# VHH binders against q96fz2, part 171

Target 1, 269 residues: q96fz2
Amino acid sequence: CGRTSCHLPRDVLTRACAYQDRRGQQRLPEWRDPDKYCPSYNKSPQSNSPVLLSRLHFEKDADSSERIIAPMRWGLVPSWFKESDPSKLQFNTTNCRSDTVMEKRSFKVPLGKGRRCVVLADGFYEWQRCQGTNQRQPYFIYFPQIKTEKSGSIGAADSPENWEKVWDNWRLLTMAGIFDCWEPPEGGDVLYSYTIITVDSCKGLSDIHHRMPAILDGEEAVSKWLDFGEVSTQEALKLIHPTENITFHAVSSVVNNSRNNTPECLAPV
Key: E = the ipSAE of ESMFold2; O = the ipSAE of OpenDDE; V2 = 0.75 times the mean of E and O plus 0.25 times the DockQ between their complexes.

## First folded at step 10 (VHH)

Design O12 (framework vhh_8pnl_2; at its last look DockQ between E and O 0.49; V2 from the best seeds 0.00; counts 0 for: pae E 8.3 > 2, unsure alone 60.8 < 65)
Fold by OpenDDE, look of step 11:
Structure O12 (fold): chain B 269 residues (1-269), chain A 120 residues (1-120)
Amino acid sequence: as target 1 above (269 residues)
Amino acid sequence: QGQLVESGGGLVQPGGSLRLSCADAGFTFSDYEMAWYRQAPGKERELVARIYIGGSTNYADFVKGRFTISRDNAKSTLYLQMNSLKPEDTAMYYCAKPYRYSGSTPLDYWGQGTRVTVSA
């Protein structure tokens, strides 16, 4: 996964992340560093994206089932990194393969500390290789959306007007991530950064791309992944597997340029 | 959710200029795409201009470079600079958030409008 969309306004995003704590109380996640959130139809590595994480990471004795929402840098910077510039990291940390997560120190160490997060997105982009050509067709991949009486099937949104209505009550994609905290050697603010865990693609997506993000489907999966106080690493890793509960449509080549940030990026062609 | 309030409309001669403003009393103005619409008497509401979250803009064909949409996020205000106005530009002009973000209830994010009259 090298490109995502997360364009909802902060207030809408917050409401979309409503949850129940372990006591059954309805809650909204609190923001940390909301000013770092920049909505975009076209999010690339090294950009900031909003993630959910347990309140227990910030507050001693907090209820670990409570959630915080925070923009973090895409591309995990390990806490042990000693260079002053995160861009000098010599290995790719945009993604973490599920099969080697426990073999790589950069991911194993923060995971062992309970530094699990849920990466939020409208969806993610993948490019299908066209046979015999160097051309790649981009696809937008997301959760199936519930048809509201007023919102036609996303697949049938033939008109821009219909497409705009689809975003009413949009179900966000929830991807499993690992985050870490890095303190710059020269001082300054602590950098929070994340990696997205990837798995082999489900059957439905296999013709487009062979890998997909580990998607946490449902509130229980999201809650268990986040609650590092009650759920062990071993139990949490059981949640990491392909899911068939995904839909997709072809989009224009507009998304190929990371500078493009318009609804055209994720609109069906 | 913040209320949109348009201003700057009025009577102007052909070839004249107006600057419309739309103030958003809500929070997180910078997160929203914004647009201007207009509705002439007996006609359907039509898009005039749109500004995307990335700052790019889109204009209706009838604008032909005469209008400029812009925003000031610090002031939570949307603008429409209208130059070379024509009688056919006479309409009620509305500010809007083009996407519906209602959660459980669909909400329209429209202002009350400001009237523009172009007449000799």
Scores: ipSAE 0.751, ipTM 0.868, lowest interface PAE 0.5, mean pLDDT 90
Fold by ESMFold2, look of step 11:
Structure O12 (fold): chain B 269 residues (1-269), chain A 120 residues (1-120)
Amino acid sequence: as target 1 above (269 residues)
Amino acid sequence: QGQLVESGGGLVQPGGSLRLSCADAGFTFSDYEMAWYRQAPGKERELVARIYIGGSTNYADFVKGRFTISRDNAKSTLYLQMNSLKPEDTAMYYCAKPYRYSGSTPLDYWGQGTRVTVSA
């Protein structure tokens, strides 16, 4: 998993993340560093994307079921990294394989501190190899979306494709992540950064690519992954598995260039 | 989130030009896709032009290259340059944030509108 879309305006994204705390109260996650959110149809490693994490990471006596939403850097920078420039990290931390997560110091140490997060996206992209050519077919991959109403009031009659209605109640993809906190040696703000845990692809995706992000399907899975105060590492890791509850469609090669930030990146072809 | 306020409408002769402006008092203007819609007398509101967060634009077929949508994120302002105006362009013009969600608090989806009249 090396490319995502996360394009919704901040307030739309926040409302899509409505949840219930342990007392049963309906809540929205509280933002940290909201000005660092940079929506785009075409996110790549080293960019910032929003993640959910427990409030307990920031406040000593906070309810661990309460959620914070914050932009973090994609590509985990370990707390022990010594250089002043994170791009000088000598190994790729964009993804973390589930089968070796407890063997890699870069991942097991923050995981042991309860540094679990949920990475948010509209969906992710993968490229399918075509036999007999060097060409690759990109796909946009996302949760199945439930259709409840046929139309809105504006623009629907004039256009066969009305993209605004697709996004009104979009179910965000929720991926299991691990984060760490790095203090730059020259001083300055602490850098929060994350990796996305990967698993073997489900049967439905195996013809596209052999790996997929570990998807947390539903509020119970999301709550358990986030709640490091009540859910042990061992219990949380049971949530990490492939899911068949996923859908996809082919997209144009516009997405191949990471500088292209346009709805065409995820439009069906 | 802030209220959207359109300006720049008025009376022009066929073939004339107008520039519409839409100010957004919110601090997150650059996060949003923005659009211009219009409503002619007796008709439903229709899309005129759309500009996405990445700068791509989309125009209704009736525009036929006569209008240009643009934005200035530093000024939190959306623009519509309208050239070669026709009597058929007579309408109330609205700027909008096309996103809506089903929360309990409505977004400020529409501005108040600015009237464009092309007399012939």
Scores: ipSAE 0.029, ipTM 0.481, lowest interface PAE 8.3, mean pLDDT 85
Fold by ESMFold2-Fast, scan of step 10:
Structure O12 (fold): chain B 269 residues (1-269), chain A 120 residues (1-120)
Amino acid sequence: as target 1 above (269 residues)
Amino acid sequence: QGQLVESGGGLVQPGGSLRLSCADAGFTFSDYEMAWYRQAPGKERELVARIYIGGSTNYADFVKGRFTISRDNAKSTLYLQMNSLKPEDTAMYYCAKPYRYSGSTPLDYWGQGTRVTVSA
């Protein structure tokens, strides 16, 4: 997983993340650094993306079931990294393989500290290898939406006659992530950065790509992954597996250039 | 009024220019894609110009080369610079948020319109 769409406006994104705490109280996640959120149809590693994490990471004695939403850098910078420039990290931390997460110090240490987060996206992109050519076909992959049959196509909002609720009640993709906190050795603000855990592709995606993000399907899975105060690392890792509850469609090569940021990036072809 | 407030319409001669403005009273203007639509007498509303979150623009063929859409995110304002105006450009012009999102009303998507008349 190396490219996502997360284009919902900040207020819409917040409402889409409505949840219940342990007491059953309805809540919206509270923002940290909301001004760093930049919606985009075409997010690449090193850019910021919104993640959910437990309030207990920021407030001693907070209810661990309460949620914060914060933009974090995609590409985990380990807390022990000694260079002054995070881009100089010698290995790629965009993704973390589920089968080696407890073997790699970069991931094992923050995971042991309960630094679990849920990475939010409209969906993600993968490029299918085509036989007999080096060209790849991009696909947009996302949760099944209950209103896609009634609300028209993605991109149909370009027509005033088709003012259907295209993104109304869009179910955000919720991916299991691990984050860490890095303090620049020469001073400066603490950098929060994350990696997306990956698993083997489900049957439905196997013809597109051999790996997929670990998707947390439903509020029970999301809540257990986030709640590091009540759910151990061992129990949380049981949530990490392939998911069949996904859909996809082919998209234009416009998405290939990460600088393109328009609805055409995810529109069906 | 709704959240979108338009201004700048008026009467101009063929070949003249006008600049329309649309102010968004909300805090999250920079997160939204924005568009200008128009409705000419006896016609349905049609898309004139669109500006995406990343700054890319799209124009209807009948205004390409004559109109320029732009935005000022610090001022939460959308603009339409209209040059080389023709009688056929006579219409009510609306600013709009092209996508509908949960929790919104029609007043969140559409301005009330500003009238442009091109007449000799």
Scores: ipSAE 0.480, ipTM 0.759, lowest interface PAE 2.3, mean pLDDT 87
ESMFold2 (binder alone), look of step 11: mean pLDDT 76; pTM 0.766

Design O13 (framework vhh_8pnl_2)
Fold by ESMFold2-Fast, scan of step 10:
Structure O13 (fold): chain B 269 residues (1-269), chain A 120 residues (1-120)
Amino acid sequence: as target 1 above (269 residues)
Amino acid sequence: QGQLVESGGGLVQPGGSLRLSCADAGFTFSDYVMAWYRQAPGKERELVARIYIGGSTNYADFVKGRFTISRDNAKSTLYLQMNSLKPEDTAMYYCAKPYRYSGSTPLDYWGQGTRVTVSA
């Protein structure tokens, strides 16, 4: 997973992340640095994306089931990195393989500190090899969406207002991530950055790509992954596996250029 | 991103009520979680109530059932309705936008406060 869409306006995104805490109280996640959230149909590594993480990471005595939403840099910068410029990191930390996560110092150390996050997206993009050519077909991959009575009765494709309403009730893709905190050696703000855990593709995606992000399907999985105060690393890692609860459609080559940031990037062809 | 201005404080007898207001002169009120804090003389500031962008609320145990936080996004105004006031509620009350990363860049904006005195 190397390209996502996360285009929802901040208020819509926040409502899409409504959740229940450990005591069953309905809540919205509390923002940190909301001004750093930049919606886009075409998010690439090194850009910021919104993640969910436990409030306990920021407040010593907080309820670990309460959630913060914060923009983080995509591409984990390990806490031990000694150079002044994070872009000079010599290895790619965009993704972290589930089978080697405990073997790599860059991922094992933050995971041991409970630095688990849920990476939010509308969906992600993958490029399928086309037989007989060097060209690739891009696909937009996302959770199956609940058919609302309004969208079913009026036809979602009939007007721009109907397309806007589809996003109001969109089920966000929730991907398992690991984050770390890096303190610049010459001083300045702590950098929060993340990696997306990857697994082998499910049957349904195997013809598109051989890998997929570790998707946390449903609120119980999301809650357990985030709650590092109650759920151990060993128990949390049991949540990391392929899922079949996914859908996709082909999109145009407009998405290929990461500078293109329009609804056409995810529209069906 | 704007000055927070609190009002509505005053002297009240035990069991009385007050409604505090906080006007945000900035343009982004609806995009921020808002909170009320208080500080009694010689003590640290403590959270009284928090209201999230979507309207969900969180209260300190010592005010739960007595105080109600609300917001009016059209007026860029935050409110705290205080009922059944006790002498222990005597403090300066502050409006805040309390979000920041740990230790680096405080983004919390504070008003000047409004004084609440509950006579014994």
Scores: ipSAE 0.000, ipTM 0.163, lowest interface PAE 13.1, mean pLDDT 83

Design O14 (framework vhh_8pnl_2; at its last look DockQ between E and O 0.58; V2 from the best seeds 0.00; counts 0 for: pae E 2.6 > 2, unsure alone 62.9 < 65)
Fold by OpenDDE, look of step 11:
Structure O14 (fold): chain B 269 residues (1-269), chain A 120 residues (1-120)
Amino acid sequence: as target 1 above (269 residues)
Amino acid sequence: QGQLVESGGGLVQPGGSLRLSCADAGSTFSDYDMAWYRQAPGKERELVARIYIGGSTNYADFVKGRFTISRDNAKSTLYLQMNSLKPEDTAMYYCAKPYRYSGSTPLDYWGQGTRVTVSA
């Protein structure tokens, strides 16, 4: 996963992340550093994206089932990194393979500390290799959306107006992530950064791409992944597997350029 | 949820110019794509111009380079500079956030509009 969309306004995004804590109380996640959120139809590594994490990471004795929403840098910077510039990291931390998560220190250590997060997105982009050509067809991949009486099938949106109606109650994609906290050697603000855990693609997606993000499907899966106070690393890792509960549509080549930040990026062609 | 308030409309001669403003009282102005619409008497509401969160713009075909949409996120204000106005541009002009909230009733965020009249 090298490209996502996360363009919902903060208020809409917050509402979309409504949840129940372990006591059954309905809650909205509280924002940490909301000013760092920059909505975009075309998010690339090193950009900030919103993640959910347990309140217990910030507040001692907090209920670990409570959620915080925070923009973090995509591309995990390990806490032990000693260079002053995160860009000097010599290995790619955009993704973490599920099969080697416990073998790599950069991911194992923060995971062992309970630094699990849910990466939020409208969906993610993947490129299908066209047989016989060097051309790649991009796809937007997301949760199936509930059809409202007012919203036609997402695939049938033939006008910008119709497409916009689809976003009224958009179900966000929830991807399993690991985050870490890095303190710059020269001082300054602590950098929070994350990696997305990847798995082998489900059957439905296998023709497009062989890998996919580990998607946490449903509130229970999201809650268990986040609740590092009650759910062990071993139990949490059981949640990491391919899911067939996804849909996708072809999009234009507009998304190929990371500078393009318009609805055209994720619109069906 | 911020209230959009349009201003800057008025009477102008053909070939004249107007600058419309839309003030958003909300705190999340920068998170939204913004657009200007217009509605002439007896006609349907139509898109005039849109400015995206990334700063790119889209214009209706009838604009033909005469109008410029812009935004100031610090001021939470949307603008429409209209030059070379024509009688056909006479309409109520509306500012909008193209996002719908599915509460109990879908709410479109529209301003009350500002009237533009182009007449000799």
Scores: ipSAE 0.722, ipTM 0.865, lowest interface PAE 0.5, mean pLDDT 91
Fold by ESMFold2, look of step 11:
Structure O14 (fold): chain B 269 residues (1-269), chain A 120 residues (1-120)
Amino acid sequence: as target 1 above (269 residues)
Amino acid sequence: QGQLVESGGGLVQPGGSLRLSCADAGSTFSDYDMAWYRQAPGKERELVARIYIGGSTNYADFVKGRFTISRDNAKSTLYLQMNSLKPEDTAMYYCAKPYRYSGSTPLDYWGQGTRVTVSA
């Protein structure tokens, strides 16, 4: 998992993240660093993407079921990293394999501190390797969406009303992540960064790629993953498994170049 | 979210040019795909041009090569450069944020419009 789409305007994204706290109250997550949010149809590692995390990470004695939404750098920079430039990190932290998460210090340490987050996206891209050719077939992969008369298909919109209907009440993909906080040695703001946990692909995706992000399917899973105040690391890790509740369609090679930030990246071909 | 205010309309001769502007008072202009629509008397509102957050554009077939949509995120302003205007282009022109509302009460993301009249 090395490419996502997360394109909704901040206000729309926030409303799509409506949730209930432990008392049953409907809430919206509170933003931290909203100016760092950069919506795009084509997000790649080292870019910022929004994640959910518990308010308890920021406020002593906060209700750990309350959620913060914040943009974080994709590609976890461990708190112990000594260089001034995160691009000098000698290993790839865009993903974290679930089967070795407790063996890798870069992931084990922040996980032990309860630094769990939910990575938000419209969906993710994956490339199917095709036998006997250099061409890879990209796919856009996302939660099945509930159809209503207010919803349209991707690629059919030719007016504001129609384009809005494509994304109206879009169910955001919710992926399990781990984050860490790094203080640059030269000073400056603390860098928040995340990795996406991966698992073996479900049967439905196995012909596309052998790995998939660990998807948190439903509010119970999301709440338990986020709530490090009430849910231990060991219990949280039980949430990490493949899911068959996923759909996809082929897209054009426009998405291959990460500089292409256009709806064509996710349009069906 | 802030208001959208169009300007730059007016009366022009066929073959003339106009540049429409749409100012957004909102703080998150750069987050939005944006569009221009028009409505001639007695006709349905129709898409003229769309510009996406990454800068790619889409145009209705009838404007082919004559109009250019652009945006300046630093000024929170959307533009429509209209060249080679024809009497058929006479309409009220509206800027819009594509509606992406999820909630109980819809918001109006349309401006009030600016009138373009092309007299033969």
Scores: ipSAE 0.475, ipTM 0.768, lowest interface PAE 2.6, mean pLDDT 87
Fold by ESMFold2-Fast, scan of step 10:
Structure O14 (fold): chain B 269 residues (1-269), chain A 120 residues (1-120)
Amino acid sequence: as target 1 above (269 residues)
Amino acid sequence: QGQLVESGGGLVQPGGSLRLSCADAGSTFSDYDMAWYRQAPGKERELVARIYIGGSTNYADFVKGRFTISRDNAKSTLYLQMNSLKPEDTAMYYCAKPYRYSGSTPLDYWGQGTRVTVSA
């Protein structure tokens, strides 16, 4: 998973993340650094993406079931990194393999601190190798969406009325992430950065790509992954597995260039 | 009154120009793809122009080369510069956001409109 879409405006994104805390109270996640949120149809590593994490990470006595939403850098910078420039990190931390997460210091240490987050996206992109050619076919991959007479499909987003309806009740993709906090050696603001945990592809996606993000399907899974105050690392890792509850469609090569940032990136070819 | 407020409409002669404005009072303007639509009496709304969060624009064929859509994110204002106006451009012009959420009202996503009349 190396490319996503997360284009919803902040207020729409916030309402799409409505949830219940442990006491059954309806809530919206509270923002940190909302001005750093940059919606885009075509997000690449090193850009900021919105993540959900427990309020307890920021407030000592907070209810661990309450949620914060914050933009974080995609590409985990370990707390122990000693260089001044995070882009000089020698290995790729865009993704973290589920099978080796407890073996690698960069991921094991933040997991031990409960630094679990849920990475939000409209969906993600993958490029399928086409047999007999050097070209790849991009696909947009996302949760199955509820179809109603009011709601349009993403394929109908070319019309004004249907565009409004497509995003009305869009179910955001919720991917399991690990984050860390890095203090620049020469001073400056703490950098929050994350990695997306990856698993083997499900049968439905195996013809597109051999890996997929670890998707947390439903509010129970999301709540357990975030709640590091009540759910141990061992129990949380049981949530990390492939899912078949996913859909996709082919998209235009316009998405290939990460500078292209229009609805054409996710529209069916 | 709603969060999107259009202004700048009026009566103009064929070949004239008007600049429409749309001020957004309720939400973070810079996060939204924005659009101008128009509607003649008894007709359906039709898309005139769109401007995306990345700055790209697109236009209906009937206005290409004559109209220019732009935005000022610091002022939370959307503009439509209309040049070489024709009688068939006569309509109510509406500012629009393409997004809504559960519990929103039409006033969160559509303005009240500003009237443009092109006649001698």
Scores: ipSAE 0.429, ipTM 0.714, lowest interface PAE 2.4, mean pLDDT 87
ESMFold2 (binder alone), look of step 11: mean pLDDT 78; pTM 0.787

